# Designs tried in a protein design chat: VH-VL binders against q9umr5. Part 87

Target 1, 268 residues: q9umr5
Amino acid sequence: SYKPVIVVHGLFDSSYSFRHLLEYINETHPGTVVTVLDLFDGRESLRPLWEQVQGFREAVVPIMAKAPQGVHLICYSQGGLVCRALLSVMDDHNVDSFISLSSPQMGQYGDTDYLKWLFPTSMRSNLYRICYSPWGQEFSICNYWHDPHHDDLYLNASSFLALINGERDHPNATVWRKNFLRVGHLVLIGGPDDGVITPWQSSFFGFYDANETVLEMEEQLVYLRDSFGLKTLLARGAIVRCPMAGISHTAWHSNRTLYETCIEPWLS
Key: E = the ipSAE of ESMFold2; O = the ipSAE of OpenDDE; V2 = 0.75 times the mean of E and O plus 0.25 times the DockQ between their complexes.

## First folded at step 5 (VH-VL)

Design c73 (framework fv_dargistotug)
Fold by OpenDDE, second read of step 6:
Structure c73 (fold): chain C 268 residues (1-268), chain A 123 residues (1-123), chain B 106 residues (1-106)
Amino acid sequence: as target 1 above (268 residues)
Amino acid sequence: QVQLVQSGSELKKPGASVKVSCKASGYTFTDYAMNWVRQAPGQGLEWMGWINTDTGNPTYAQGFTGRFVFSLDTSVSTAYLQISSLKAEDTAVYYCARNYRFGSPWYTAFDYWGQGTLVTVSS
Amino acid sequence: DIQLTQSPSFLSASVGDRVTITCRASQGIRSYLAWYQQKPGKAPKLLIYDASTLQSGVPSRFSGSGSGTEFTLTISSLQPEDFATYYCQQLDSYPTFGGGTKVEIK
């Protein structure tokens, strides 16, 4: 039998978006128990990410308990950050494959339709004024806003990304690292034609330096310092990078070729 | 109802050891971390550290390493604080206090406390 | 470590008075602040968490406000049972407490 699959959606999303993915899984892995968690849908996805992590944890705990052999996580867009945090705070999770589907794992710094909707009067270069305020941090998007030109503000004000990255010291950094390292495989999926995740390399833990030059995962301080276990995971062959071109952000969960190439191999 | 019941007051000589117990009831023991807080006579509250009630992993605050040991007996939902090589300055009331350990970046408020255990160190 | 400074350290008031206690943090702690009440010979009691959320069972005369580095605990109308010592606590990092504010009868 196949291990259960748990799906976590993204910003302004719902379980309905994953109807094709469910079809693909049922077709290629019949009998798989797939649970798409319908929590924090639509505008509720703007809630602080830690609040979301709590809600999703309550939902996944009983699923994991019924699956002693382990489960797979497929986490889309913002959901990928929720899942990473979830795996960091759970010292008893049994996740075999963590599939990060076009997630801004290293943060977001770009004027996207999602951001314009939320902050219509704000530009990318000025969003730090809002996001790094106490009020801004009450919104999920601001929880992973990563302004490369205001690193001090990011490190000090980010209540989510800077913490799960271990970029800002906190009492649970060591424990979270240990917990995250319980994952069997980290499957990173994304691509240059995404159009939303900015830079798109963020899905692979790449990100801008102070000159907005994109550096790879291996050049990031979080990797070099192994602050949450990326270096360790890479060293033991637990990180899989699956880039794919020609896929827009809203199509990652619906593209059959993507599924067969990047997702299906890790569902067992 | 949630209860944290601590062991009784202790009178010790310098250099001796003491072990304070904190028995939890009325909730799932492993869902909440257990914290220890010290309060010297007439002084304020001082966080000593916490212990993960599921894994048993302790974290000690600065100044509370070495002589202080947190431990558990999960079978009876009890947390322990052991202090070795007691000094006069260790004279204080020691509290256990729970906080929710999931879904938070670091710590949550201490919503339930033990009644406290007075440890007096005197020659 | 993050230091919390409470003011005043001592406060004399009468029943019915509006009482305000301030807690200042050495750095921004967002809304990760709690308030406790402690009576002599008793354990602290949680009053407010997340800066402004009232703990269940706590009278509505207690309220908390603030964010960042400055926080306030307010008792709208002091009752006889409110004479106690109050502590703020930050939870943004390793937990630390303020020095306390003792509210005494005038």
Scores: ipSAE 0.012, ipTM 0.539, lowest interface PAE 7.7, mean pLDDT 92
Fold by ESMFold2-Fast, scan of step 5:
Structure c73 (fold): chain C 268 residues (1-268), chain A 123 residues (1-123), chain B 106 residues (1-106)
Amino acid sequence: as target 1 above (268 residues)
Amino acid sequence: QVQLVQSGSELKKPGASVKVSCKASGYTFTDYAMNWVRQAPGQGLEWMGWINTDTGNPTYAQGFTGRFVFSLDTSVSTAYLQISSLKAEDTAVYYCARNYRFGSPWYTAFDYWGQGTLVTVSS
Amino acid sequence: DIQLTQSPSFLSASVGDRVTITCRASQGIRSYLAWYQQKPGKAPKLLIYDASTLQSGVPSRFSGSGSGTEFTLTISSLQPEDFATYYCQQLDSYPTFGGGTKVEIK
């Protein structure tokens, strides 16, 4: 039968957001055991990402242990970064498909409603002053703030994203890379009408250069240096790119066409 | 079966150089960073920095730049600490120690240590 | 750098006594603290990591507690082989060690 599916939600989110996704899975893969993790819900999603990784790790260990044939991860928005770190820190994960649903894999640099709610008077050009402080790094959103005009500050101050992307060195980098490479498929999903993830190509490991020109994954140093295994995964045929226009940020988990095109084929 | 074996004690004159080795066995050398920690006679422990065993990229703690160089020879699973222009204050036992990944996401504790190399700088 | 202050610097106790060593950090380090035992002429040995997790092979009489800036190492019933110097180490940033506590059995 079908491998279990573990779902990790995003910023200011909870398991209820995935009701439609669960219905789609039940229709196409009846009998699939789907666990939507109810950790770091709502405001708790603002906790530092490394704290969230530890909590989610404790929750997924028994699920993975009970499924020797493997599991699938579906990780939405910020949750995709949590899942990136889970795959790197777990020496024994058995994840087959890691489905990243509009996650800012290379970071975020955009004025969105979420940022204005938290920092009402800050523009994206000024947020580096807050996010690249020790206080700012206690908030999940600042853990993946990536200001392309202050890349040196990002590299030195990011306590999470720069480390999991191998952009700044870490004593565990080599074992994190080996662990991540055990994944069967890395399925990247995103699109130009998301409206939150900026640039939207961050969901595909593309990002702004200093002139705010988007460079795609294959032009990134993290890919060229194979810092955590992207180049190896691509050579192995393990990376799937599934861009789709017309989908807003809060609709990735509730669009049937998206599910059938980008998610369903990778659930075994 | 993890072992870190360091080179023997050294007695040096001020201004000389010394190179301490730390040979690892019982695990894949490139999977774990190697740290250097020193201890002056009768004093506490002082972390000097670490080296990425896969890339060879060193990171030095404040106070250990310039005269101190971390390097590797991955073909023999060995890390090296070189100290140039030795001063009397460099007299200490120098330890290599393996980074253990169970702890902090920033930096972990040290689970295996070399036996230490005493470097004495005296005229 | 984060500074760690250990107290007491020296402790003399009898076999069977309960011994407590404290470590204070100059700023919050969550639970990112380790404890080491060092016997004369030997390398340090890891006892506890993440403030309270006992390293495999370490006797259960050793325990750690605390979070934020205040941490303790407790030896519930001191044994002759516990004569040693004990060090705390923070793991929240570039490692720093406490000054050490020398435990001498009466």
Scores: ipSAE 0.483, ipTM 0.768, lowest interface PAE 2.9, mean pLDDT 90

Design c74 (framework fv_dargistotug)
Fold by ESMFold2-Fast, scan of step 5:
Structure c74 (fold): chain C 268 residues (1-268), chain A 123 residues (1-123), chain B 106 residues (1-106)
Amino acid sequence: as target 1 above (268 residues)
Amino acid sequence: QVQLVQSGSELKKPGASVKVSCKASGYTFTDYAMNWVRQAPGQGLEWMGWINTDTGNPTYAQGFTGRFVFSLDTSVSTAYLQISSLKAEDTAVYYCARNYRFGSPWYTYFDYWGQGTLVTVSS
Amino acid sequence: DIQLTQSPSFLSASVGDRVTITCRASQGIRSYLAWYQQKPGKAPKLLIYAASTLQSGVPSRFSGSGSGTEFTLTISSLQPEDFATYYCQQLNSYPTFGGGTKVEIK
């Protein structure tokens, strides 16, 4: 039999978004127990990411306990960052495949409809003034806002992403790294036509330098320092990169070719 | 385990050409970019550019275009630096040095170096 | 181009001494700095990358610190084999090297 699958949604999202994904899994792996977590749905997805991590942790503990052979995580968009933190804070997770579906793993720096809806008068170049305040850090999207022109402010003010990436020191960093390294496979999915995640290479741990030139994962300080285990995972053969063109941000969980190519092989 | 072995010293007249080789062993040649760094007698280190060992595409630092050509022979895991129309100011030790395949000119450091090839240009 | 200034250009020290070499960048380079050791007639050898990460096989007496524009290489207890020229290199743009610091026996 197949290991259970836990699905974590993204910003302004709900379980209904995954109806096609569930159909695909049922067709290729019949009998798989798939749990789509209905926590922090819709506007509640704006709550601070550490608050969301606490809630999702409580929900996944009994699922993992019932599956001694392991579980798989499929984590979409913002949900991929929630899953990053879950793997770090849980001393006893038994996650085999962590499938990150177009998630801003190194952060977000782009003028998107989501940002314009929340902060309609702000340009990406000015959003750091809001996001790197104590008030701004009470919103999930600001927890992974990464302005490459104000990296010192990002490092000092980010209450979430800078900490889980090991970019700023934290007392729990060593334990978080040890916990994260227990994952069987880190499957990274994303692509140039996403239209929301900026730069799209953030889904693969690439990101802008101060000149807005994208540096790939192996050029990042977090990789070179092995801050939370990326270099160790890559050396172990545990990182899978699956880029695909032609897929918009809201279509990653409803494209059959994407599922068959990037997701299905990792659902043992 | 990892080794970069360069060709021997060269003594050339102004106007001649020289081709320096750098043979890699102990790793997969195409996984790492190859860089060229020169050092004039009694001077510091100067980066000249790099070549993508997978695609063969070279990138040259300003001041090293035209007379300088980076090339490869993947079948023997060897990178080459050719300098045409040699000038006395080209007298230097030329080093090959590797960096990771995903290395960018904007994030390049060198984990292994060749032993260097002295090129002397004199009348 | 980003200019790197090393100080001192030359220092004389005894075995067992604590040696400090500094590297200043003309603009902020985060932690994108590496340190190399070069012995006479030999190729440079990587000591430290990402300002403070020690390369595998390099003795623990070598350490790097700093960020932004000020960086330091420290040798906690100088050994006979440490007499060499040391270079910093920035990684924030096309590579540039500092002028070097020559460490000689007193």
Scores: ipSAE 0.005, ipTM 0.438, lowest interface PAE 15.6, mean pLDDT 88

Design e12 (framework fv_nofazinlimab; at its last look DockQ between E and O 0.62; V2 from the best seeds 0.00; counts 0 for: pae E 3.6 > 2)
Fold by ESMFold2-Fast, scan of step 5:
Structure e12 (fold): chain C 268 residues (1-268), chain A 123 residues (1-123), chain B 112 residues (1-112)
Amino acid sequence: as target 1 above (268 residues)
Amino acid sequence: QVQLVQSGAEVKKPGSSVKVSCKASGGTFSSYAISWVRQAPGQGLEYLGYIIPIFGTANYNEKFKGRVTITADKSTSTAYMELSSLRSEDTAVYYCARVDYGDYESPEAFDIWGQGTMVTVSS
Amino acid sequence: DVVMTQSPLSLPVTLGQPASISCRSSQSLVYSDGNTYLNWFQQRPGQSPRRLIYKVSNRDSGVPDRFSGSGSGTDFTLKISRVEAEDVGVYYCMQGTHWPYTFGQGTKLEIK
């Protein structure tokens, strides 16, 4: 009776991380078929995002085909960007709820635990030198690195995020927008205590300006120009914003209160 | 001033593995990538892969995927290239070279090379 | 994979005369940032390769001004205006735009 749920993990993650999420879904929506995709696990999550999109696309096609009433996507962290692109490249997806768990939808500009061991000072101001090169763009984290002090380099060098956000022109932009707009609900989840996604408002399509002042979604050129359909979705009442304080990055898929408040209502 | 110093020559039997080191001195090791390139005697240059130490992961040329492993130890500023299931055609000089991202307008790709390590595979 | 084709493969040249090496790629080497990641390397006998030129035409510090690079898209040239004895060696072009990164087969410059 419940639509199947497909789960896409994040950076350095695997299907194992979602055990609690599966328990919550089983308790509130018994009988739901939940598939946690076991692709690009661990270090393989650093593969270019377009390569990951292709692999996940091949995995979701048969699941969607078996569910004519539709499916739900729960996409965590970096996985939310994979799902963004997936919904744009698939002409025939039948996704009802796309639930984005603390995903850097406008990009990342901040040191992660993976970078802090390397330099005594913040690496964020220098990572643009690596990321905005052909070498750097072969790693997923650089595909969504968005340095607000070098926005011109981001726009020109990003092989992934700038294109799916419509921040740089692409021949497929009109088709990608049409496909993405087929989604029933875009459920955005994130919060100030995440500690990894920087700025945390990136999970809600907010991002830094050149002075590192956060501008919310409605002030973004991407929204104002409706580049891939955010303004249209908001007008349809299809965007849900669910911020929650007190949740660290690795806890979004294992917090019961978060699940009951932000995820459970969208799992028809 | 950055220098890359490689480990000494190796003679290996077919089917074994070899691990070549590349130690960086000067500069900040984690601010650049280390590439590995080989050259069979009298032949041209062939790219194996590279590691960006800051990410802790490597990218490999498909031709060598499954046989080559590139790692880095940030505490000793040393990158390693391990090649397994050695065959006679793997006989070559193996070079490490840096890719420095110091200036976006002038990326210092392959500006500094190690001295090379001769790996000979013979029975 | 992007194929890099050099010509000639053997280049005998008289001291003091100019020399030119051609490099052609099977695909455009223009990256999305507008830069063209084409490099030229020199390898003297028994030595590691040394980069001479990066991004088509930019000469590395310490490289004599008799070396120059030019080209665009898929066709590139390395020129030596006056060949010196120390220029003997093998010259390689290399593309860093498309993964995996690839080298030309090399051009051996010899004094005749």
Scores: ipSAE 0.466, ipTM 0.771, lowest interface PAE 3.0, mean pLDDT 89
Fold by ESMFold2, look of step 7:
Structure e12 (fold): chain C 268 residues (1-268), chain A 123 residues (1-123), chain B 112 residues (1-112)
Amino acid sequence: as target 1 above (268 residues)
Amino acid sequence: QVQLVQSGAEVKKPGSSVKVSCKASGGTFSSYAISWVRQAPGQGLEYLGYIIPIFGTANYNEKFKGRVTITADKSTSTAYMELSSLRSEDTAVYYCARVDYGDYESPEAFDIWGQGTMVTVSS
Amino acid sequence: DVVMTQSPLSLPVTLGQPASISCRSSQSLVYSDGNTYLNWFQQRPGQSPRRLIYKVSNRDSGVPDRFSGSGSGTDFTLKISRVEAEDVGVYYCMQGTHWPYTFGQGTKLEIK
């Protein structure tokens, strides 16, 4: 039988958005128990990410308890950061495949018109003034805002991303790394035509240097220091990179070819 | 130059609601955070919540969550605070105050306050 | 919630003499960025509060240099080196490190 699948949605999202993904899973893996977590939907997805992690943790515990052979996570957009934090804070998680579906794993620095009100195109160079303050850190997008031109502020003010990436020392770093390393596979999905995740390589743990040149995962300090286990996972053959062009941000969970190529093989 | 102008005083009965407005002028509303603070007669200050208008979402003091709604209208540069299920203990002057996150020297403190709106809840 | 405790609550002072107001927090106000978001406000009779000091010791624009703030962690002090008649009012400390942000009870400064 197939392991249960837990789905975690992204910013301004809800469980209904995954109806096509559920259809694909049912067709290729009949009998799979799929749970799309219906928490922090809509504007509640702007709540602090640690609050979301706590809420999702409470929801996944009974699902994992009923599946001692393991579960899979499919985590979309902002939800991929929630899931990575879950893997770090849960000392008893039993996740086999963590499928990160176009998630800003190394952060976001986007001039995007994703929603007109969210951040106008000219605001990305100035948003650090909000985000790197106690005021801004109460909103989820600021928890993973990563301004490459203000790295010192990012490292000191981020209450979430700098911690789960091991970019700032904290008392739980060793335990979080140990927990994260218990995952069976890390499946990284994203692509150049996403239009929202900026740089799109953030979905593969790539990110800008100070000149806005994208450095790949293997060039990142967090990889080189193995701060939360990326180097160990790659050496173990546990990281799967599945880039796909031609998919916009809102279409990742409703594209059959993407599902068949990048997701289906990992839903054992 | 920059002003926060609040709506006028209100007298309300217990169980009703009140909506106070806070209009910003002379500055750039999109760079603000707008806070709501109240002061009961002869008492100290109590923080209700704040909104960052470009996010469109407020952060609430939990003791008021469920009774308070904070919103902003970027097109009119106006923030609103609505308090429902009013009680006599809600009699207070309600202030809006701003932080301008475009101001590098004062990134966190309330540098401009509205004039206050007296809300009286009586029998 | 972080409790902010001011002392004294009433402070009669002679013109030209120094004044000192203490503020203690129930937990450290040091944020993860190393800053301490402790603020001081002045409310003159019949007026809205006015910002005096932010981040412990930074004087706001237009605030006379006789006002100074100090402290760290959980213990903070506002000092007026030489009290003027215009300083009459209520002074509040406020913490902006831990949501929800909270104020001290206020210290009423009076000329005796």
Scores: ipSAE 0.333, ipTM 0.709, lowest interface PAE 3.6, mean pLDDT 88
Fold by OpenDDE, second read of step 6:
Structure e12 (fold): chain C 268 residues (1-268), chain A 123 residues (1-123), chain B 112 residues (1-112)
Amino acid sequence: as target 1 above (268 residues)
Amino acid sequence: QVQLVQSGAEVKKPGSSVKVSCKASGGTFSSYAISWVRQAPGQGLEYLGYIIPIFGTANYNEKFKGRVTITADKSTSTAYMELSSLRSEDTAVYYCARVDYGDYESPEAFDIWGQGTMVTVSS
Amino acid sequence: DVVMTQSPLSLPVTLGQPASISCRSSQSLVYSDGNTYLNWFQQRPGQSPRRLIYKVSNRDSGVPDRFSGSGSGTDFTLKISRVEAEDVGVYYCMQGTHWPYTFGQGTKLEIK
């Protein structure tokens, strides 16, 4: 039998968004038990990410316990960060494939239409004012806001991303790295036509420098320092990068070609 | 000068709900967070929660979670606080206050307050 | 939750004399950004609270310089160098570092 698949949704999302993905999985891997976790849906997805991590942890633990051979995680958008954190805090997870589906793994610094509806009177250059305050850090979006022009504020004020990245020292860094390294494969999916994840390379742990030049994963300090295990995972062939053009952010979970190319190979 | 104007006094029965409004004028509503604080007669201040209108959701003090709902209408620059399952202990003056996160130097500040809304819960 | 403890709770003062209010937090109020989000509010009788001090020691516009805030970590103080009649009211400290944000019990300043 196929390993169970656990799906974690993104910002302002719900289980309904994954109806096509479920169909594809059922078609190609019949009998697969797929659980789309219906937690923190809609506006509740703005809750602090650590709170979400705890909630999702409670939901996945029983599933993992019933699947001694392992499970697969498909985590979309903001969910990808939730899942990475989840795998970092769980010392007993049995995740075979962690599929990060268009997730801002290295943070978000976007001013796209998707973000503009949230911040109609603000530009991305000013979001640090709220996001790096105690007020802002109570919201998920700010937990992974990564302003390259205010790196010091990010490193100091980010209560989530900077920690799971090991960019700020904390007493659990070594343990979290160890836990995360339990993953069999890290499958990174994203693309240049996403239109939401900014930069889109964030899905592959690329990100802006201070001049807003996009640097690749291998150029990031988190990689160079192997702060949470990226360098180690890459070295043992455990990282898969699957870029795809022509896919908008809201279509990653419903595109059949994307599924067949980037997701399906890792569900067996 | 930004002002916060709250709705008028309310008298409610136990078990009912009350909804207080806080209208902002003289500024950009979208650049504010609106906090709600209450004060029972002769007592101190108690934090209920706050909303960042542009996010569309609020953060609540867990003490009131499940009973308090904070919302905002950006089109009218108005924030609302609804408290359900009212008890006599909920009798208090309810204040809204502004946090201007446009100024990073004081994002935690309650720099402008509404005039307060007295809510009386009695049988 | 962070507990804010003020002392004294009642503060009778002679006009022209100095006043001092202490505020202690149950844990450090230093935020990850290095700031300490400790505020002082004044509430005159029958009025809404008014912020006097933010981030420990910064006076709001219009606040007389006879008001000053100091402290660090878990211990904070509001001082009034020369109490005036208009200073009568209740003073609250508030922490904005740890959610949920919390207030002290309040200190009632009265003229002897």
Scores: ipSAE 0.754, ipTM 0.881, lowest interface PAE 0.9, mean pLDDT 93
ESMFold2 (binder alone), look of step 7: mean pLDDT 88; pTM 0.905
OpenDDE, look of step 7: ipSAE 0.331; ipTM 0.736

Design e13 (framework fv_nofazinlimab)
Fold by ESMFold2-Fast, scan of step 5:
Structure e13 (fold): chain C 268 residues (1-268), chain A 123 residues (1-123), chain B 112 residues (1-112)
Amino acid sequence: as target 1 above (268 residues)
Amino acid sequence: QVQLVQSGAEVKKPGSSVKVSCKASGGTFSDYAISWVRQAPGQGLEYLGYIIPIFGTANYNEKFKGRVTITADKSTSTAYMELSSLRSEDTAVYYCARVSYGDYESPEAFDIWGQGTMVTVSS
Amino acid sequence: DVVMTQSPLSLPVTLGQPASISCRSSQSLVYSDGNTYLNWFQQRPGQSPRRLIYKVSNRDSGVPDRFSGSGSGTDFTLKISRVEAEDVGVYYCMQGTHWPYTFGQGTKLEIK
């Protein structure tokens, strides 16, 4: 019998987006119980990430309790950050594979056409003024806005990402790290043609320096300090990197080749 | 400078809805949020909610959730507050006020207010 | 919700004398950025509120320097060094640190 799969959607998204993913799982792992969490859909996905973590936590507890052999998480886009926090705040999670589908793990600094619905008149260089205020931090997108030209403001004002990454100190940091390290596999998926996640290497814990040069995971202070366990997981052989070109942001959950290459091997 | 101008007084029956407008002039509408605050006759100030036009999103005080809807039209620089299922205790002056983001280190919350709109709920 | 408690509720003051209004919050108003989002507003009869002070002690442009704010954590004070006739009105403290944003019950300042 296959372990149950829990799916967490992204910004302005809902369970309907995963119909192809569910077909793929059914074809390759028939009988798998897949639960796509139908919380914080559409505009509700803009609610603060800590509020979303609380709601998703309440939904996953009974699913994990019914699966003593463990569960898998597939978390898309913003949902990957929700799952990061779930793994840290739950001292009893039984997650085997955490599959992160194009999630901005080190943050977002993107001025893309897709996001112009949200940012029609604003340049990415000015969004720090809104996002790093108490008012801005009431919106999920601002919880992971990471302006590399105002890293001091990001570190001091981010109520979510800077804390979960261990970039700013928190009383629970040691417990969060211990909990996160319980995960069996961290499967990172993303690619250069995503068009939304900027830089796309954020999906692999890479990010811009002050000159907008991308530094990969192993060059990040978060990794070097092992702030929440990335260095330990890599040493265990528990981190899987699966980059793929040619896939746009809204297609990660509906591309068969990606599924077969990057997701399917971690569901058995 | 920035000025907020609200629509005129309204008299409504219990159970109906009211929609109050708040038009911004001067400055860039997308650079600030619009909050709504009410004041019943002889009472203090009570916060209803806000909208951030740049994201097109609103947030509401739980006390009013389900009855209040705040929207914004960026093309006319106008914010709206609609309150449904009106009761006599909703009789109040309703104010809009801005929250400017400028630089994060000097946020200007509630620095500019509209003139207020008296909403009277009576049979 | 954060409860904001003002004292006194009524403040009769002789023209030219100092006045002081206290505001206490039910929990700390220090935000994660290290700032404290405590504001003071003045409402003159028949007028909209006007912000006097933001972030505890910063005076808004055009507000006379006889107004000053101080405090930290949960205890805050608004002081008027020399009350003038135009200061008659109701004064409110307001917190913007915790959702939902809340106001004190107001202090009515009147001249004796």
Scores: ipSAE 0.026, ipTM 0.576, lowest interface PAE 6.5, mean pLDDT 88

